# VH-VL binders against FAD synthase (ribL): the designs that were tried, part 25

Target 1, 153 residues: FAD synthase (ribL), of Halorubrum lacusprofundi (b9lsn4)
Amino acid sequence: MTRVVAQGTFDLLHPGHVHYLEDAATYGDELHAIVARRTNVTHKPAPILCAEQRRDMVAALTAVDEAHLGHPEDVFVPIQRLDPDVIVLGFDQHHDEADIAAALAERGIDCRVERASGRDPRYEDELLSSGDIVDRILKQRGSDCDGAREGQR
Below, E stands for the ipSAE of ESMFold2; O stands for the ipSAE of ESMFold2 at other seeds; V2 stands for 0.75 times the mean of E and O plus 0.25 times the DockQ between their complexes.

## First folded at step 12 (VH-VL; framework fv_denrakibart)

Design u5 (from t5 with heavy chain W33Y; at its last look DockQ between E and O 0.91; V2 from the best seeds 0.00; counts 0 for: pae O 3.9 > 2)
Fold by ESMFold2 at other seeds, look of step 12:
Structure u5 (fold): chain C 153 residues (1-153), chain A 121 residues (1-121), chain B 113 residues (1-113)
Amino acid sequence: as target 1 above (153 residues)
Amino acid sequence: EVQLVQSGAEVKKPGESLKISCKGSGYSFTTYYIGWVRQMPGKGLEWMGFIYPADSDTRYSPSFQGQVTISADKSISTAYLQWSSLKASDTAMYYCARPYKFGDRYPFDYWGQGTLVTVSS
Amino acid sequence: DIVMTQSPDSLAVSLGERATINCKSSQSILYSSKNKNYLAWYQQKPGQPPKLLIYWASTRESGVPDRFSGSGSGTDFTLTISSLQAEDVAVYYCQQYYRLPHTFGQGTKVEIK
């Protein structure tokens, strides 16, 4: 059995997440998704949804065999526990594959690092990021001030 | 040297609770699963489940799901197996065991000495 | 669940003769891309915990005598003791660790005839 790990925030699910996980699944027999804790999301705005809810939504996707919560202190704990054969990075995850491979090797994790393909927008007004979804909601529903609402697009 | 040392034999009555222990030494306790194996008198070995102490990820055999609780206290390098209400059919030898490598798909190369649990009126 | 079935349940073998124990899994436990069979054999003597003898179907654990060998692939596996010694009297178990739950065979008791 080839075990694949994918990792991400997976806040508001969108077609980009589905594409990433489907692409990651092609690398092996079992796809395990690690859902980042809010405390470990430092490179972008904090997720809207709690980690348990995000994990449960990811677990429901056909491509995903199991979904796991990340560790609050050490992101490598679940990776060592799973001992995967392949880790697949998201297309837009800004990590150096070599640096990740070196960190895994330092921890005795014998694992290949790959990167998923991207997904271009397919439909008019399609949103492919959780941030874009939040922005659209705020534009259409986020009227805390009448003047601000009228000026927002 | 890797060692797994279990708590001593227990004699209990049906309905009582029990928590037995397995202390690991000579290795990085948190990075290896600790498994529990039951052996009823005169019978074979049954995998009960295991725990990954670093994050407490715990998996049970379907036969034992809801029947026992597996836990660990990583600050004292100790895993536990516990019952909330013992039955006479819980009379058995209980072993803890560690796989030879981190990860959940490896054989057990270290075993505790066993804890005999006797449940009788 | 993957069911592991051993045969025979018990056997008696004269000192110095070959003992053969079979183990069959209900589904393949071969990871074909790495050519690994997720099968272990354990020895258990009275009053002792099990002891790992063989893993990956055919790899001897350190300190295990050469007279113990494992073979087989996929669903059919064999433990062979080429020349039975008195200290080999024990119960032998196979185990798969391919999928959860990990499961053991029912055991084979080896005695001296």
Scores: ipSAE 0.343, ipTM 0.788, lowest interface PAE 3.9, mean pLDDT 90
Fold by ESMFold2, look of step 12:
Structure u5 (fold): chain C 153 residues (1-153), chain A 121 residues (1-121), chain B 113 residues (1-113)
Amino acid sequence: as target 1 above (153 residues)
Amino acid sequence: EVQLVQSGAEVKKPGESLKISCKGSGYSFTTYYIGWVRQMPGKGLEWMGFIYPADSDTRYSPSFQGQVTISADKSISTAYLQWSSLKASDTAMYYCARPYKFGDRYPFDYWGQGTLVTVSS
Amino acid sequence: DIVMTQSPDSLAVSLGERATINCKSSQSILYSSKNKNYLAWYQQKPGQPPKLLIYWASTRESGVPDRFSGSGSGTDFTLTISSLQAEDVAVYYCQQYYRLPHTFGQGTKVEIK
């Protein structure tokens, strides 16, 4: 059995996440998703949703056989535990595949590194990032959270 | 030299609690699963489950889920098997074992000496 | 769960003769892309913990005498002791480690005739 690992934050789920996980699943028989905890992120807003909720939402996706929380200090702990045959990077994840492969080999993990395909927008008003979703919410509900919209004049 | 040393034999009554131990040495304790195997008197081997000490990921055979607790204390390189309330049917030999490689898809090539648990009135 | 079934339950063999133990899994345990069968054989002598003999169906563990050999693929596996010795009196178990939960066969007791 070929075991595949995918990793990401998976904050507000969107079609890009689903595409990534579906594409990753095609590389093997079992897809394990590692949901990043990132409790000490600097220079970047923290995820909107807690890690357990994000893990549970990812686990519910048909493409995912199991979802796991990442390790708070060492991202390689769950990868080593799972000992996958393939790790699939997201299309936009900015990692050097050779550097990832070297880090895995140093840890004794005999694993291919692959990259998922990108997802083209399918609908005119489709949002394919958690940031875009947050921006849309703030634009549409930022003033509405205090009642009615201000005058439009 | 990889060694797994288990705690000594136990004689208990039904309803008592028990925690038996397995101390690993000669290897990086946190990076390998430690498993538990039951052998009832005159019977075969039963895989109970295992734990990955680095992150405490614990997996149970469905037959043992909710019946025992597998845990580890990585500061002293020790895995545990425990019961909150023993039954006479828990009378068995219990082995800890380690796979030859990290990961959950490998056979056990290192075994503890066994801990005999006897539960009777 | 993958059920492992051994046959026979017990076997009596004369010293120096061949002993054959069969193990059948309820579903394939072959990882076809690497051509590896996730099957192990263990020996357990009275009063001792189990000892790994064979893994990947046919790979002999170091220190195991070459009279022990494993064969088979997919769902049907065999442990062969080519020339039974007195010290080979034991119970032999197969185990799959392909999927959780890992499961053992029920055991085969080997005795001298």
Scores: ipSAE 0.415, ipTM 0.797, lowest interface PAE 3.2, mean pLDDT 90
ESMFold2 (binder alone), look of step 12: mean pLDDT 93; pTM 0.951

Design u6 (from t5 with light chain S33P; at its last look DockQ between E and O 0.03; V2 from the best seeds 0.00; counts 0 for: pae O 16.3 > 2, placed apart)
Fold by ESMFold2, look of step 12:
Structure u6 (fold): chain C 153 residues (1-153), chain A 121 residues (1-121), chain B 113 residues (1-113)
Amino acid sequence: as target 1 above (153 residues)
Amino acid sequence: EVQLVQSGAEVKKPGESLKISCKGSGYSFTTYWIGWVRQMPGKGLEWMGFIYPADSDTRYSPSFQGQVTISADKSISTAYLQWSSLKASDTAMYYCARPYKFGDRYPFDYWGQGTLVTVSS
Amino acid sequence: DIVMTQSPDSLAVSLGERATINCKSSQSILYSPKNKNYLAWYQQKPGQPPKLLIYWASTRESGVPDRFSGSGSGTDFTLTISSLQAEDVAVYYCQQYYRLPHTFGQGTKVEIK
């Protein structure tokens, strides 16, 4: 049994997430998805949904055999725990494959690193990022002033 | 030297609670699964489940799911096995064990000395 | 669950003679891409915890005497003690670690005839 790991934030789910996880699943028999936990919010936008909810949503996807919460301080804790055969990076993830492979080897994880294929929009109005979904919501449903908008979102 | 040292033997009555311990030393406690194995008197070995102390991920054999609680306190390098209400059928030797590698698909290279739990009226 | 079945349940062997213990899994525990069988053998002497002897079906753990050897693949596995010594009197268990739950065979008691 080939165990595959994929990792991401997986906030508001969109077709890009589904494609990534479906592509990752083709690398083996059992796909484990690690849902990132970010408790430090000073460097970039926090995810809209809590980690437990994001994990439960990812776990419900057909491609995913099991979903896990990431570790708050060390992203390699669940990876080391699972000791996977393959880690599949997202198409747009900026990580250098060589750097990831070196970090895994340093930790005794005998694991190859692959990268998922990309997904272009298939529909004219399709959104392929959680940020784009949030922007669409704010533009269409959140243009009022703060006071008038409370309880209507 | 890797060592797993378990708490001492217990004599209990049905319905009582119990928590037994396994203290790991000589290795990075948080980076290896640590598991529990039951051996009923005169019987073989049964894997009960294990915990990964770094993140507390816990897995149970279906036979023991809901029957026991496995936990760990990484600040003192200790794993626990506990019952909320003991039964006479819980009378057994309980071993803690560690796989030789941090993944969940490896055999157990290190074993504690065992904790005998006797449950009788 | 993968059921592990050992035979015989007990075995009496003269000192210096060969002891053979069989273990059968209810499904294959061979991981073909790496050609690894997820099978271990343990020795348990009275009053002691189990001791790992063999893993990956045929790899001897450090410090285990050469007289212990493991063989087999897929679903059928064998532990052989080529020349039984007095200190080898024990119960021997096979174990699969291919899938959770990990499961053990029922044990084989080895005695001096």
Scores: ipSAE 0.398, ipTM 0.799, lowest interface PAE 3.4, mean pLDDT 90
Fold by ESMFold2 at other seeds, look of step 12:
Structure u6 (fold): chain C 153 residues (1-153), chain A 121 residues (1-121), chain B 113 residues (1-113)
Amino acid sequence: as target 1 above (153 residues)
Amino acid sequence: EVQLVQSGAEVKKPGESLKISCKGSGYSFTTYWIGWVRQMPGKGLEWMGFIYPADSDTRYSPSFQGQVTISADKSISTAYLQWSSLKASDTAMYYCARPYKFGDRYPFDYWGQGTLVTVSS
Amino acid sequence: DIVMTQSPDSLAVSLGERATINCKSSQSILYSPKNKNYLAWYQQKPGQPPKLLIYWASTRESGVPDRFSGSGSGTDFTLTISSLQAEDVAVYYCQQYYRLPHTFGQGTKVEIK
């Protein structure tokens, strides 16, 4: 049995997340997804949704066998606990595969590091990032909020 | 059908400015890096850099950093290559190219037809 | 920067014979955990843009004839045309896409003897 770990923020789910997790699942028999805590997301805007909600949404995806909350202090704790055979990085995640492999080796974790493929857009108006979804919401609904912020009400 | 259509050939004198274009169609322009490749007469291919049109993240080869400007106007699905002051050594064919998948570590399978730039006094 | 060096600069091959082009990178472009070599081959005919032939060192692009094959790993790579045809007269380039900046070899001109 090959156990695979994928990890990410998984804020507003989009087809890129689904593709990542589906691709990650192809590397083994059992896919475990680790959902990052808000306190560990420092390289981009903080997630909008709480970790428990994000975990529950990820757990509902067909490709995911189990979803777990990340550790609040050490991102490697759940990886050690799960003892995976493969960790799959997202296509555009900022980590270098070699750096992650070195950190795993230092901790005695015998695990391959792979990177998922990217997802080609399938539809003209498809959004493949949480940031783009947020921007679209603000563009389409922000004028109503602007009126309230100006005190026109 | 994915197409990259470049602006026409240019004949310029040293010191003049120039902006050439590459219009993408048949795909979502903002979701793919688009790059520029120089080929000097009788010479090989040189990657100059590329841009991610959605947010204008731009990466240059060190050989071209500060020598050209790469930009994009996503509202018209167009990438640009620009010189503020041309030199005779800028005489070359310039191609725009798109990788076969979105992401910055893929080879190019879609190429524009090329724009010949001739700089001579 | 990763320097790509091709050899020979040009070669002449009789119709139906084997053509072999070498490409060497100044450092390994094999990502060991995924066992992938970030190496592509392009064909360019006069007055035309380059055409992608092979990527991941050995994977043929769709529509590329079986006579084209790629091999090698790490720093040493080879493009082979098993039976040269008249339409194969072109300049061939290798390219690494392992690290930015992406870099090309200087090209190899293939001619009919």
Scores: ipSAE 0.005, ipTM 0.502, lowest interface PAE 16.3, mean pLDDT 87
ESMFold2 (binder alone), look of step 12: mean pLDDT 94; pTM 0.952

## First folded at step 13 (VH-VL; framework fv_denrakibart)

Design v1 (from u3 with heavy chain K101R, light chain R60L; at its last look DockQ between E and O 0.85; V2 from the best seeds 0.00; counts 0 for: pae O 2.2 > 2)
Fold by ESMFold2 at other seeds, look of step 13:
Structure v1 (fold): chain C 153 residues (1-153), chain A 121 residues (1-121), chain B 113 residues (1-113)
Amino acid sequence: as target 1 above (153 residues)
Amino acid sequence: EVQLVQSGAEVKKPGESLKISCKGSGYSFTTYWIGWVRQMPGKGLEWMGFIFPADSDTRYSPSFQGQVTISADKSISTAYLQWSSLKASDTAMYYCARPYRFGDRYPFDYWGQGTLVTVSS
Amino acid sequence: DIVMTQSPDSLAVSLGERATINCKSSQSILYSSKNKNYLAWYQQKPGQPPKLLIYWASTLESGVPDRFSGSGSGTDFTLTISSLQAEDVAVYYCQQYYRLPHTFGQGTKVEIK
């Protein structure tokens, strides 16, 4: 049984997240998703949703066998706990494969590092990032859409 | 040297609560699962579950889910096994044990001395 | 759950003779791409906790006498004591750690005949 780990914030779920997790699942028999804590998100705006809610939503995805919360202080704690065979990075994640592999080796974790394939937009006006979803909400609810009206598109 | 030292023998009545302990030393307590194994009088070994102290991730055998609570206090390197209401059938020897490597797919190479729990009806 | 079944339940072996214990799993515990069988053997003497003898089906734990050996793959495994010594009188258990819950065989009692 090949154990695969995927990691991410997984704030507002979108088709890019689903593609990433589906692609990661193809690398083995069990897919474990680690959901980053708010305190571990340093390269982008803090997530909107709490970690437990994000974990629960990820756990409901068909591709995911189990979802886990990241550790607030040491991101390698759940990786040590799981001792996976493969870690799959997201296509656009700016983490370097070599840096991750070096950190794993330093800790005695014998694990391959792979990167998922990308996903192109498939629909007009499709949003493939949590940031784009937030921007759309602010544009429509912040000034243009104070509330829904019957018959309004 | 790795050591697991368990709390002493217990004699209890049905319906009473109990919490027994296992103190780990000589290793990084938080980076290894620590598990509990039951051995009923004259019977074999049964894996009850284990906990990863660094993040308190806890896994139970289906046979013990909801019947016991496994916990840890990493500040004193101690794991616990707890019953809210003991039954006579809980009479057994209880061992704590640690796998030889971090991760949940390894056998136990270190064992505590055992804690005998006797529940008289 | 993966059920582990040992045979025999007990055996008596003359001092210096070979003792053989079998363990069968209800499903394969071989990770074929890494050629690892997730099978361990333990020895338990009266009044003592279990002691790890063998892991990965055939790897001898440090400090264990070389008269102990393990073999088998997939679902069928064997513990062999090539020349039984008085100190080998114990109960022996197999265990799978392939998936949770980890499960033990029922035990095999080994005695001097």
Scores: ipSAE 0.542, ipTM 0.831, lowest interface PAE 2.2, mean pLDDT 91
Fold by ESMFold2, look of step 13:
Structure v1 (fold): chain C 153 residues (1-153), chain A 121 residues (1-121), chain B 113 residues (1-113)
Amino acid sequence: as target 1 above (153 residues)
Amino acid sequence: EVQLVQSGAEVKKPGESLKISCKGSGYSFTTYWIGWVRQMPGKGLEWMGFIFPADSDTRYSPSFQGQVTISADKSISTAYLQWSSLKASDTAMYYCARPYRFGDRYPFDYWGQGTLVTVSS
Amino acid sequence: DIVMTQSPDSLAVSLGERATINCKSSQSILYSSKNKNYLAWYQQKPGQPPKLLIYWASTLESGVPDRFSGSGSGTDFTLTISSLQAEDVAVYYCQQYYRLPHTFGQGTKVEIK
């Protein structure tokens, strides 16, 4: 049984997340998703949703056999616990596969590194990032209008 | 060298609580699962469950889920098996054991000496 | 759950003779892509904890005498003691660690005839 790990923030879920996890699942028999803690998300804005909620939403996806919270201090803890056969990076994740493999090897983790395929937009106006969803919300609901200022009185 | 040292034998009455311990030394305690195995008198080995001390992730055999609590204290490199209310049928030898590698798909190469628990009225 | 069934339940063998213990899993424990069988054998003497003898079905644990060997694949596995010694009197258990819950066979008691 091939154990696969995927890792990400998985804040506001979108079709890009679903594609990533579905593609990751094709690399093995059992897909484990590690959901990053807020404290470990330093490369982009902090997630909107708490880690437990994000984990629960990811766990509900058909492609995911189990979802896990990342460790607050050491991101390699759940990876060591799972000792996966394959780690699948997201299509847009900046990480160099070789650098990740080296970091895993330094820690005694015998695991190959792969990268998921990308997802092209399938619908006009489709949003494929949590940041884009936030931007859309702010554009549509963050604007000033008289009805939105009920607390003035 | 890796060692697992368990607490001493216990003689208890039904309904009493009990917590037995397994202290690991000679390795990085937090980076390996540590498991508990029951052996009833004259019977075979039964895997009860695992704990991963670094994050306290705990897995139970279905036969033992809700019957015992597995826990760990990283600060003293110790795992625990505990009952809130012992039954006579809990009379058994209890072993802690560690896989030879940090994943959960490895055999046990290190075993504690065992803790005999006797529960009788 | 993967059920592990050993045969025989007990075995009496003359000193210096071959002892053979069988273990059957209720489903395959072969990880095909790594070509590994997730099967271990343990020896347990009275008053002692179990001792790992063999893992990956056929890999001998360090410090175990080479008269012990393991074979088999998929669902059918064998532990062989090529020349039984007095110190080999024990109960032997197979175990799968392919998926949780890990499960043991019921044990095979080996005695000298």
Scores: ipSAE 0.617, ipTM 0.846, lowest interface PAE 1.8, mean pLDDT 91
ESMFold2 (binder alone), look of step 13: mean pLDDT 93; pTM 0.947

Design v2 (from u3 with light chain R99K; at its last look DockQ between E and O 0.84; V2 from the best seeds 0.00; counts 0 for: pae O 2.2 > 2)
Fold by ESMFold2, look of step 14:
Structure v2 (fold): chain C 153 residues (1-153), chain A 121 residues (1-121), chain B 113 residues (1-113)
Amino acid sequence: as target 1 above (153 residues)
Amino acid sequence: EVQLVQSGAEVKKPGESLKISCKGSGYSFTTYWIGWVRQMPGKGLEWMGFIFPADSDTRYSPSFQGQVTISADKSISTAYLQWSSLKASDTAMYYCARPYKFGDRYPFDYWGQGTLVTVSS
Amino acid sequence: DIVMTQSPDSLAVSLGERATINCKSSQSILYSSKNKNYLAWYQQKPGQPPKLLIYWASTRESGVPDRFSGSGSGTDFTLTISSLQAEDVAVYYCQQYYKLPHTFGQGTKVEIK
């Protein structure tokens, strides 16, 4: 069995997440998804949902064979534990494949690094990021800065 | 040199609790699974489960799920096997073992000396 | 769970003769993309912990004499001791590590005839 690892925050799930995980699953026989802890999310806003809830939601996706919590101090802990054959990076993830591959090799993990394809929007008004979902919620349901909540259908 | 040193033999009565230990040295304790194998008197080897000490991820054989607790204290490089209420059928030799590489798809090439647990009235 | 079945349960062999132990898994333990069979063989002498002899079905662990060899693929595996020595009297176990739970065969006791 080829073991594949995907990593991400997976906050408010959207079709981009599903596409990423489905694409990652095509690289092998079992897909393990690692859900980042809040303390390890440094390049974007902190997630809305707790790590356990995000892990449970990801675990329910048909493409995912098992979902794992990331380690609060060392992101390589679950990767070493799993010893995967392939790590698939998200389309927009800011990692350099060569740097990731070097870090894996330094740790004795014989693992190739791939990058998933992107997902184009398929529907009018489709939201493909957790940030866009949050922004729409704030606009439609209100925030402290905007005062009153708008009327809704 | 990798060493796994287990706690000494135990003689217990049914219903008592017990926690036996396995101290690892000579390697990075937290980055390898460490497992437990039971051998009842005159019987074969049975994989009970293992733990990854860095994050405490723990996996049990279905035969042992709910029957024992596997844990680790990474600050002292020690894994544990624990019973809340011993039965006479728990009388066995218990080995700790480490796979030769990190990851859960490798056989054990490092073994502790064994801890004999005897449970009798 | 993957069931591992060894045969025979007990084997008596004259010194210097060939001993053959079979192990069958209830499903394939071949990882075809890496061409690896996730099978190990262990030796356990009286009063000692098990010792790893063979892994990946046919790869000898360091320090194991070359009279020990493993063969087979998929579901059917064999441990061969080409010329039995007195120190080879032991119980031998196969183990799969393809999938959790990892499981052992029942063991084969090898004795001098």
Scores: ipSAE 0.603, ipTM 0.844, lowest interface PAE 1.9, mean pLDDT 91
Fold by ESMFold2 at other seeds, look of step 13:
Structure v2 (fold): chain C 153 residues (1-153), chain A 121 residues (1-121), chain B 113 residues (1-113)
Amino acid sequence: as target 1 above (153 residues)
Amino acid sequence: EVQLVQSGAEVKKPGESLKISCKGSGYSFTTYWIGWVRQMPGKGLEWMGFIFPADSDTRYSPSFQGQVTISADKSISTAYLQWSSLKASDTAMYYCARPYKFGDRYPFDYWGQGTLVTVSS
Amino acid sequence: DIVMTQSPDSLAVSLGERATINCKSSQSILYSSKNKNYLAWYQQKPGQPPKLLIYWASTRESGVPDRFSGSGSGTDFTLTISSLQAEDVAVYYCQQYYKLPHTFGQGTKVEIK
């Protein structure tokens, strides 16, 4: 059985996440998703949801056979534990495939690196990022409370 | 050289608790699964489960889930097999074993010497 | 669970003769993309832990005499001892490591006739 690993923050789930995981699953027979810890998310705002909740939500997706928490100090721990055949990067992830492949080879992990396809919007006003979802919530619900700022016009 | 050294033989009564150990040396203890195999008297080998010490990810054979606890203390490179309440049917030889490579789909190349556990009234 | 069935349960062979042990899995343990069979053979002598002899169905572990060989693919596997020696008296186990739980065959006792 071909074991595939996908990795991401997976904060507020959206169709982009589902597409990524479904595409990753096509590379093999079992898909393992590694959910990044808050401490390892430095390229984006901190996730809204705790890692355990994000892991549990990802685990519920049909495409995912198992979801795992990332290691707080060494991102390669779950990868070594799983010894996958394929790692699939997200479409927009800015990791260099060659650098990841070199790091895997140095650790003796016989694993190819692939990149998932992107997901185009399919519906009017569809939100395909956690940031857009947060922005929408703040716009629509952030003004339902008493204002914290005085003097606004 | 890779070595797995187990704690000594145990003689116990039903209902008693027990924790046996397996100390690994000569390799990076935290980056290999370390597993337990039971062999009842006159019987074959049974995989009980294993643990990945770096993150404590633990997997059990369905036959042993809830029957034993597998744990590890990576600071002293030691894995454990533990019963909260022994039964006479727990009488067996218990081996710890390590795959020859990291990952959970490799055969066991390194074995401890075995710990004989005898449970009788 | 993948059931591993060995045959025979016991085998008596004259010194210097060929011993053959069969192992059948209840489902394929071949990873077709890499052409690897997730099968190992172990030798266990009285009072000793098991010793790995063969993995990937046919790869001999370092230090194992060349009289031991493994063959087969998919669901049917064979361990052959081409010229039985006195020190080969043992119980032999096959094992699959294709998926959890990992499972062993019931064992084959090899004796001198």
Scores: ipSAE 0.621, ipTM 0.854, lowest interface PAE 1.9, mean pLDDT 91
ESMFold2, look of step 13: ipSAE 0.576; ipTM 0.840
ESMFold2 (binder alone), look of step 13: mean pLDDT 93; pTM 0.946
ESMFold2 (binder alone), look of step 14: mean pLDDT 93; pTM 0.949
ESMFold2 at other seeds, look of step 14: ipSAE 0.555; ipTM 0.838

